# Designs tried in a protein design chat: VH-VL binders against o27280. Part 46

Target 1, 266 residues: o27280
Amino acid sequence: MDSMNVPEVLEIKRIVEESESVKTFIFSWDFRREVRPGQFVMVWDFRDEKPMSVSLIDPVRSEIGISIRRVGEFTDRVHGLSEGDLLGIRGPYGRGFELMGRDILLVGGGIGMAPLAALADEATARGMRVDALVAARTADELLFLDRLEAAGVNISTCTDDGSCGFKGFAHERLLTLEENHDMAAVCGPEPMMFQVMRILDERDVPAQLSLERYMKCAVGICGQCCLDDTGFRVCAEGPVFWSQELSRVREFGRYRRDPAGRRVPW

## First folded at step 18 (VH-VL)

Design ud3
Fold by ESMFold2, fold request of step 19:
Structure ud3 (fold): chain C 266 residues (1-266), chain A 119 residues (1-119), chain B 112 residues (1-112)
Amino acid sequence: as target 1 above (266 residues)
Amino acid sequence: EVQLLESGGGLVQPGGSLRLSCAASGFTFSSYYMSWVRQAPGKGLEWVSMISKSGGYTRYADSVKGRFTISRDNSKNTLYLQMNSLRAEDTAVYYCARLDDYYYYMDVWGQGTMVTVSS
Amino acid sequence: QSVLTQPPSVSGAPGQRVTISCTGSSSNIGDDYDVHWYQQLPGTAPKLLIYGNSNRPSGVPDRFSGSKSGTSASLAITGLQAEDEADYYCQSYDRSLRGSWVFGGGTKLTVL
């Protein structure tokens, strides 16, 4: 479906508190508008509009879930909402993850676990074996552990401060995991994804990584989400890219761009 | 009716280039991984290359790596194989095949296009 | 050289049972990768006959069956018919070749 038009105003059906800083907002959804793990929606609070990843895709209940971390004024306002309140939703947009083989590794940092939780549901339903490396700064910020365990996912954790699981960075924990996966899916802080991608590439594990960039139109017209070197538009040709595609992109892992297109360090 | 149709084969000199096309119909092309497989005259099947649904992931047999490039245009339902620096041992019928991403079988095959590399 | 080894030929009389072996290694069949089988009639493209070790696509008679054990797989044909005369290929995936799709060398089946 083309969903460039005015956002559809939907009622918040349920709110799940995933952590102190992350909530999942659940909406009724008509699945004639297909949604795939790794795609995103634009969430409108009647003042501003921001891209958010879909974390729950449930065609049986006709529901989607959108996980939002509180990081600024927009997300503060959305976190203040209650069940029954309204939000505008347009989408879905972008390219989702492609599954391959029978054995998948998920590597998620912080809120990056949101799209990977949706992918885990699809992979397990398809009969794949799923390993997940769930990373955060602290134990309180590890996301979706109970949900992943209930789905039969094999979980490894790491925290920067060592409060849960392996103490250290996700790529350091990855070095201690088995190397036999058919594919991997990665989402989180871009420096983490860059380090993880290098390890997966050396192991010849096909990997897909989900990027975020500033977005306005979400359909590839305005140019706000473009990557250097390739002209890839994250909202149209991404947000999910194969590692083979990203190896040609020099900005990946090195810098980001502000709304005016200027380079800024991570 | 699911169909694959190769074209672009012919006679070429060693060191030359050819571009093969494979037209897909009767299924959602962008939902499938794709592959090229070749068969030299009187010989067995040899896998050549594969490409993911989006075109963003590719693999090649060692015998063709660096010389052949697989690509796809999902808006045209077409798979391509660019063959450069051709050698006599590349002489074969080239088949386009639909590749299963779970089991790794090939369930739909074209009828093939003949490539002859000879001086 | 083929990563998967098949006998170059096999024969049987009409009505009999024949088997075609496919031997791999610990990096393909022995690493729990599935084996698939293809029939190639003279002058035609290969046709998928068995997938996932033992599954038959729609339209394939139940007299064709497949199995896998250890590093080997087998295609069995019962009630052999004259039209079964063809070349047969096994195929799998090999992790040691940095992720390659691999075929056997092929087996010519002759119906006597």
Scores: ipSAE 0.781, ipTM 0.882, lowest interface PAE 1.0, mean pLDDT 89
Fold by ESMFold2, fold request of step 19:
Structure ud3 (fold): chain C 266 residues (1-266), chain A 119 residues (1-119), chain B 112 residues (1-112)
Amino acid sequence: as target 1 above (266 residues)
Amino acid sequence: EVQLLESGGGLVQPGGSLRLSCAASGFTFSSYYMSWVRQAPGKGLEWVSMISKSGGYTRYADSVKGRFTISRDNSKNTLYLQMNSLRAEDTAVYYCARLDDYYYYMDVWGQGTMVTVSS
Amino acid sequence: QSVLTQPPSVSGAPGQRVTISCTGSSSNIGDDYDVHWYQQLPGTAPKLLIYGNSNRPSGVPDRFSGSKSGTSASLAITGLQAEDEADYYCQSYDRSLRGSWVFGGGTKLTVL
């Protein structure tokens, strides 16, 4: 039997320049293939294939958006494309975020805001109060601020250099914010997520975190996306996990893995 | 027909264990938070536990924490309650309920299964 | 002692109006958490009657209504009928109990 999991070749409909290093590529999408915030797709440039988070889910316009940070040769090539050019997309894959309650806190670092922007749209559409803590190294790298504001999200910012909002790390800003949320969703650099998770656990705020790991197959077969202590496969049981699930994982926040599966410090 | 059916109740001695099951049908089980609620004979309703859609997040009433474990198997449309170290005060009808994740009401209830803890 | 307080019983004649109170605290009803009401007929499971303070699910007659003020809520039943004889429970969420679902003690409604 041939694999049913073949990339669909799609035309880039629009490109939004989110920052100097981040672009959102928008495609027409048939929503019979259901997509949820926190799931990912594999993006194929006819040479290589990488996992990318969905940042826009718009069933009304039949569109999805995929936000991509330029970080290497693959993403450099994709950033060089124009509207009308083709990319292969397969998916979606993985577990998405769950919503709970009336008040949600989003904590996003850098490109980690991409899946959280999609979640914010869903949360506001169902009437939740949404607070977002948006973090970056510098003001020019704060992502999705206008979109979040237009959706009615209450935004707090922090930057490492203090050029916008709180000067410092996301978890330091979090200590000065209201403690009374029904849940939180966190995505960004894993050291940031670990520190944020500790604060949220102390406050007894239910939290979900989206992990990035090396992926090859995207469907759980190859095992290269496994977490050390639980055998969880990020592509099959994640990438979104509850903090209660992550409490059993030694590697979270301490190290990452290269494409060969070797442990590498953050 | 949206339906929840509990099973696994019965007689146990103090200190014993039971596992309750709740079979769901007529709705997308994996799209809903779930809860257990109990009612002692002649008494009111008492919330016992809740579980998230994926099963990755759980909460318990203080009266059962450390002794009861809620779980789910979304591939089988089934909710579970593992009850250990049972006590006489755990004697109740146990209801499985579908939990709304925004308002926090329970709109679908099973018929209940009786658990009696007595020597 | 239940976190939410209800009267143990209420009675009324057919056609009469009856109310059932539910009193909470600043950590539940007073912290803007909604109140929901359940009807439990003898020998049956509870049934959702009112949610979000005042909303009726499909199939619930409009003679049932709910309201909320401060730390208290009320269920009103007008045009009382024999079939309304049941136990009634209010329910909310309480943040002070590390996030728990809380029920009132229940009110037995007797139709005279």
Scores: ipSAE 0.803, ipTM 0.895, lowest interface PAE 0.9, mean pLDDT 89
Fold by OpenDDE, fold request of step 19:
Structure ud3 (fold): chain C 266 residues (1-266), chain A 119 residues (1-119), chain B 112 residues (1-112)
Amino acid sequence: as target 1 above (266 residues)
Amino acid sequence: EVQLLESGGGLVQPGGSLRLSCAASGFTFSSYYMSWVRQAPGKGLEWVSMISKSGGYTRYADSVKGRFTISRDNSKNTLYLQMNSLRAEDTAVYYCARLDDYYYYMDVWGQGTMVTVSS
Amino acid sequence: QSVLTQPPSVSGAPGQRVTISCTGSSSNIGDDYDVHWYQQLPGTAPKLLIYGNSNRPSGVPDRFSGSKSGTSASLAITGLQAEDEADYYCQSYDRSLRGSWVFGGGTKLTVL
């Protein structure tokens, strides 16, 4: 078995509180093992294991960051950890984002901004113009604004309640923006991504979207994250998909499968 | 040495099919966008198709849409162009080229393979 | 018919300076997409000559230069040599064509 599939026990180097419900855990990383924005790692707290997107990639400091939203028992435990505590991390896994062109639009919702933040860093370092539409339910749930701003990203915010920026959903805000980009990267609630993709397709903007599905093995074996009809494995062929690929995925934006394999609407 | 080698060209009748291959060497194939460019005899260059690094995104010139399919096998360092419903106007030397994903230039070209569509 | 317009031919004597123009539109060169130039020697594949409007790849002599302004670009060759006899193509990107890589019609350079 490849060494990458064995969790490496790493010490939490730093914890950044992104919001009330989101923390970024920073780890030392050996960059002989390449990691790309959009890829994920399996985080093991020695009881359970969950896939988490990489939100920070810093080769200079030899660090990676994993942003985790507090949403259940596992994340509750992880959020209870302190700097110096240990976690198991294996990976990275999956297909990350590709960059194309000089102008990129990032559209993120909630914790979906995690992989996009990492992508923003790469894009800006490459010299790309980066526009980001950051969406959340409320102002206090908007993530990575300071980080993005510091990176030179042009930020537009959108909140469901109008507490910050545009009042409404990301796709609604996007409709008000006339500028086109060379490509777009999208991550967030799947209904949001679905609507955003439609708009981008109509505008002939190449788009990549990061999907979230229940994952067990993360190595394309168990099939728990398999998308209906296409057979795409989110952990192997994804989680980043091109819009052209997702156009073939009927379940996209419509339903997901729970751990029992049952169809669950969004 | 960075190199692209096309193959699969030949003579085919109108309405026929042909599959071109392009073998890449000397660089990390999966790290690059790829394209096909063709040149009819005595004429200029015409972009035909492009494919993303992962192969999940493709584009085609209007002249070949619905008839040509670009694909790649990164495990084999090979680019493909499936050409169906070939027409006389598809007669050309077909080049595979490495495509820059930032500036959109093509910095590596194969020697080309000749495709002749004739009855 | 080509999206980018080039003169069909240019000529010059050895040692002279020649320029090849490439005219686009607001949807390609004018949309701030870079112009690239290719040299195609007789019977050979195209070779990247200039990228990003004015950059020379390794191995390209400094007597080749590129520039871009507005909706047009230009390739200049100073100290023209016999080996420069070739076809030259400009290339850019056009968003209005659903995002297509576009070439000029090509210019045949003859060294007199």
Scores: ipSAE 0.940, ipTM 0.964, lowest interface PAE 0.4, mean pLDDT 96

Design zd1
Fold by OpenDDE, look of step 18:
Structure zd1 (fold): chain C 266 residues (1-266), chain A 123 residues (1-123), chain B 110 residues (1-110)
Amino acid sequence: as target 1 above (266 residues)
Amino acid sequence: QVQLQQSGPGLVKPSQTLSLTCAISGDSVSSDSAAWNWIRQSPSRGLEWLGRTYYTSKWFYEYAVSVKSRITINPDTSKNQFSLQLNSVTPEDTAVYYCAREYPRDYYGMDVWGQGTLVTVSS
Amino acid sequence: QSVLTQPPSASGTPGQRVTISCSGSSSNIGDYYVWWYQQLPGTAPKLLIYGNDRRPSGVPDRFSGSKSGTSASLAITGLQAEDEADYYCQSYDNSLSGYVFGGGTKLTVL
C-alpha cells in the first residue's frame, strides 16, 4: 500500500487522438502489478493531481492507456503534453468491474466509455459476447468505435442530435432492445446511469455502475468522495458499484458534492 | 512450439562457478514480449527465482537479492540462448536448475520450462 | 520460510473438490498477480493459472484460481488421479524486487 501511494514518474509512450476533446495517453506498465478495468489511477502533472480511469490494458505490449477529456486547467495542461513527456502515476485504486456469464452489455456515455473499452477487451479475450451501447451528444464525440469493432464487439450507437445511430438518450435506446444479458456494465453521466439502472433492474439484469465523484486522496481517508447515508467511499468501495448497492445511495442520480462539499444537482 | 534445452555440468566444486546454458527454439531471446528466467529447486529452499533477462529496445536484467552479488545472466542472440553464471558456489547452491520463459512478459507467467539440470556442489 | 505460505499437504478422493490456499502480504499478493504451477513427480513445473484466475490453453476448466486481499486460492473440482502433484503459488514481491514462490502443497488423491 505504501509503495502504491508513491507516484511513479512515467514517460508518455504514445498519444492517441480519440476525439477533439479526448486523448489517450499510453504508458509502459509492469504487468506483474494488478490492474483491472474499472480501476482508476491518480495522474500527477507535478502541479495538480486528478483521478483518471484506465481505458487500455495491453499485457502483450506491456502498456496501459489513460483517456483524458479536456475539461479544465489540469486537463488543458495534460493535453498540451507530447510523447516523451513525463507524468506521475500512482495506483491503481478502487474496485474494478467483475465479469460474469457469457453475454455482457456495456452502456457508456461520453468519456464513460473509457473504462468500458478496457472491460470490453478483457471480456472478449475471455470469450464473452459483448454488446456495447455507445452514447454521446454528437457523432464526433462517440469514443472507441473502431477499437471496439476490432475487438469483435457488437456496437449500437446513440446520439442526442441523431447524427449517428439512434436519436435520443442511452436509456431510450436501451428500451428498444429486448435482449437480456447475463450482466451489464454502465459508465457515463449519472443521470444516464440512473435511468439505465432502473431499466436493467426491471429486467432483472445484474448491473455494475461506475460512479464519478470528487476524489482527493484516493485511499479512503479524506472522505471527500463519501456517498450520503451509506458512507461508501467511491475511491475505496467503488468506483464500481452493484445496482443493489446504489439503490441504497440516496444521492445517486440526484446530486453530487463539489470540492467544497456543497450539494450540486445533476 | 517453443522449447528450452538446458546444458551444463552437473557437478561443481565449492568456490567455483556454476555455468548453465538454455537454448531456445521457436522463439527469439530478443523478443520484445518475452522474459527469460532462471529458477532453482531444492528440498531445503523450495522453488527459488534467481533472475531474468529480457529485451525491449535494450537489455534488462533483474536478479534476486539472495544471489545478486554472484549471479550473471547473459543472452546470446547469435546462438539464440541465454546462460547462467553463479560464482563462488557452496553446497547450499545444490539444486535442480530450470530455465523458463515468460510470455507475455510480466503477465502470462512462466509458460515454458527447460528440462531441469541437477547441479551438485561437492568437494 | 517461504514468502508465500501454503499448506504442506492436501488430500481428496476422486470427484471431490479440493482447495489450496496461498497466503501473502501487501508487498506481494496484495498488489500483484498470482500464478499457479503444477509439478508432477520428476518433471518441471507447469503453468496452471495466470492473472489470478485465468487458464492457459490446455488446462482443464476444473482448475480455477481466485484472489482476495493478500490471499489466493486454487480450486480443483472433479479431482482425478492424475491431479496428484505438487502445487505452487507465485507472485511478485516489491520489497524483495523479485518473484516469490509458496512452499508448495503436495496433493494426494486417495
Scores: ipSAE 0.916, ipTM 0.956, lowest interface PAE 0.5, mean pLDDT 95
Fold by OpenDDE, fold request of step 19:
Structure zd1 (fold): chain C 266 residues (1-266), chain A 123 residues (1-123), chain B 110 residues (1-110)
Amino acid sequence: as target 1 above (266 residues)
Amino acid sequence: QVQLQQSGPGLVKPSQTLSLTCAISGDSVSSDSAAWNWIRQSPSRGLEWLGRTYYTSKWFYEYAVSVKSRITINPDTSKNQFSLQLNSVTPEDTAVYYCAREYPRDYYGMDVWGQGTLVTVSS
Amino acid sequence: QSVLTQPPSASGTPGQRVTISCSGSSSNIGDYYVWWYQQLPGTAPKLLIYGNDRRPSGVPDRFSGSKSGTSASLAITGLQAEDEADYYCQSYDNSLSGYVFGGGTKLTVL
C-alpha cells in the first residue's frame, strides 16, 4: 500500500443511486488499513480534490463506499462517471465516531446521513440497538432508509414539508421522542446539529457531532479548517467532536469560514 | 471445521532450499475470500511474516521484504494446498514455520494455523 | 528486533486484571488494524482479537482489545491459570509492505 497521503487510483466498482442528487461510489479496499465511520477521504478526479465521508464499510466484501451529493462543478463531474472509471482516493483522515453503551441514537440530515449509515452498520454488527432520526427537506431526499431498515435500525423520519414522517425539523421531532440513549451521533446541517446538541445536552446524553468545514490539505498543516478560539483542526481533531468539545467552539452553529477565510453566517 | 496440515523436512543444509507444504481441509485454496500465509518463529527473531497468496479472479502474491528475493509461495488447486520454498537458506532461517489462513481476508486476522514445522538449517 | 514493542513479561494473580501494551508508529498501528494472538506452550498462535477490539467466536469476553494513536492494548480481566501464555500483537506496516508482529509478552499467572 502507498502512503496515506498519496492518492491511490481506484476503479469505481459499483455505483448506487441513493437519490436524484446523491450517488454512492463503491471501491475495493485493503482492510488491513483502518477505516472508521466518521472519517473522510480526499477524492481526486484528476482536476480537483474534495473531502468526502465514508458511508459504507464492508470488510466482508472488502469494499468501502463514498456518498456524494451533486452540488457543484466537482461533484457534477464525479456524478458523470461510470462503473469502471477511475478516481484518486487518499486517506482516510480525521477522527471517527466512538461507540459506547448499548443504545445509540443517530440524528442525520441530508447527506449527513452518509457517515451515520456506516456507523449504523458498525453499531448493529456490535449488537447495539440503533435508533435513527433521518431528516430531509422532502421525502425523496431521505437517504439510506432501505439500507438502515435492512440492518435492523429503528427509523424515524422527518421532512420539512411533511411529505414523509414528522413535519418539521429534526430537533423538533427529537423533542417528541421520550426515550433516552447511551449516546448519540449527529451529522447534518450545522444549525440542525446545534439545536440537536442543545436538546441532547439537556437530557444528559453524550453526543458526537461531525462537522463540515472548508478543507484543503486534510493533514492538519494548512490551517484552513481551523476553528476559531480553540484552534481545533476539523481534519485532524475532527471532523467528529464530542459535544463538550463543541461547547467551546464559538463559531459552531453560528458561522464558518469560506475558501477565502471570510466569516460567513449559516 | 477448517484445518491446515503441514508437511516437509525438518532438516535442511545451508545453501539448499527449504520446502514446506500446507494441506487445506474444510476450505478451498482458491477461495476468493481467503488468504494463505506463511509465518515463522524463532527465539532471535520472534514471529515473522514471510508472505501470503490469495485468489481474486487471479492469483496474488505478497512477500516480506526480508525474504522476497528467496521466497516462493505456490498454490495447488488440484491438491488444495499451498507450499513454501525458501532458497539459499542459512542458519538464520532456522525456525518453526507456520501456515495460516485469513478468512475473510485482511480484516479478520489469521484465524486458522497449521501445527508448525521446526526447520533446522545445519551442516 | 520486533517492529512493534511489547513488554517482555507480565504477571498477575488469579482474578486480577492485566494489561499488555503494544507500541508502534504511524507507519503501522497508527493507520492499520491491530490483531492479537495467544500462544500456549508448544502450540501455534491463536487469534484473540481482530479489528483492534473485536473477538472471534469462542474467545471469552475477559479478553478485550483497544487502540489509541500508535499504541494498542490487550486487557485480560478475571485472570485464570489457563491464561498463562505468550501474547503477540500484530499490525501491517506500510513502509515494510507487510505484516509485523510484536516481540511477545510472556504472561505468568502467580
Scores: ipSAE 0.946, ipTM 0.972, lowest interface PAE 0.5, mean pLDDT 96
Fold by ESMFold2, last read:
Structure zd1 (fold): chain C 266 residues (1-266), chain A 123 residues (1-123), chain B 110 residues (1-110)
Amino acid sequence: as target 1 above (266 residues)
Amino acid sequence: QVQLQQSGPGLVKPSQTLSLTCAISGDSVSSDSAAWNWIRQSPSRGLEWLGRTYYTSKWFYEYAVSVKSRITINPDTSKNQFSLQLNSVTPEDTAVYYCAREYPRDYYGMDVWGQGTLVTVSS
Amino acid sequence: QSVLTQPPSASGTPGQRVTISCSGSSSNIGDYYVWWYQQLPGTAPKLLIYGNDRRPSGVPDRFSGSKSGTSASLAITGLQAEDEADYYCQSYDNSLSGYVFGGGTKLTVL
């Protein structure tokens, strides 16, 4: 059996507090195993297992980082852990981001900036010019700004309340940015991604967007992560999709599903 | 700048032990981020990885399943070298043996190689 | 038999593009990175590609790597006479718990 499907129990090497509600958990990692920005891992706390995006890929230090926002019972338990404590990790899974061209735009909302931070590191290491639009409700929730700046990323910020950068939504700020990128990568709240995708499509900028859906198996068997209309499984054909793939998906940006499969508004 | 200098006998009789040494200059065998490999090459098998050792907070060893019952790789921090011992050799163990540094280990591959030592197993 | 399968030989003329394939399985190339090595006659192997498609410092841009599914490819553009060498792919194999190499490809520059 492949190691991808069996959790490895790993020790938490280091914890970085990114904000009051977001921590990055760092583990030693065997980088003979392939890890690409935009892929996810299943994190097992010995009671439950949830998908989390990889936010740090550092083969020089043999470190992988997983950024987790405290939003419920599982993430509360994980946030209560300390360095030296154990978590199970299986994966990585899913399709990661593909880099193209020389100029890339990143648009991240909240915790959605986590996989984009990993992508920024790879893009700059490959000599690309990276612009990032980092969005949050308020200044204290803007993530990874110092890390992005240290990597040489050109940062624009926006906050709903105007406490840092542009006051307003990410798609409103996007309208005021230069239109000279070869590609874009987008991750954040699905309504934000829908608005951003529309603008990027009008500008003919190839865009890749990372979706979140309910997952159980993570290998595409159980069907819990399927999208309406196309049957795409987020854990197998995604979580990163090209905008053209998503343009045919009725549910994207319009509604979500609860664990019982019922449609609910965003 | 980093160099690996191999030494050891080029002829070994069947059933005896093949023993080679790789001396390191420009780096330390106990480097936190390196791994130290042995690889062999023959016309019939091409390149074949035999094993590696590396240090973090303790020494780790990995051996190819094809030789794991016969192989030992020993680091020596005082001499700044690492050795290969392969027990119970047969003519099928005739090959050019290489030592190689893997730095940083895992992702970056084997960046420095010794020049190779032909070892012939014959009566 | 090598765990990874390469063609035994390849050829091209100066200035052209040549590709060398490497075929594996889900226990190696499918889940693990691919490395490539060049071995000039009478010398030790030299690292050419790591991380599927990354070049070490000092390796010319005409060498590139790629990976799709359980297969990998090394491409050489602008072929030069000094590129005549043996080329080996490498990966890690989870079932064997160790590094594995392809059988090697002898590249001839015509």
Scores: ipSAE 0.766, ipTM 0.899, lowest interface PAE 0.9, mean pLDDT 89

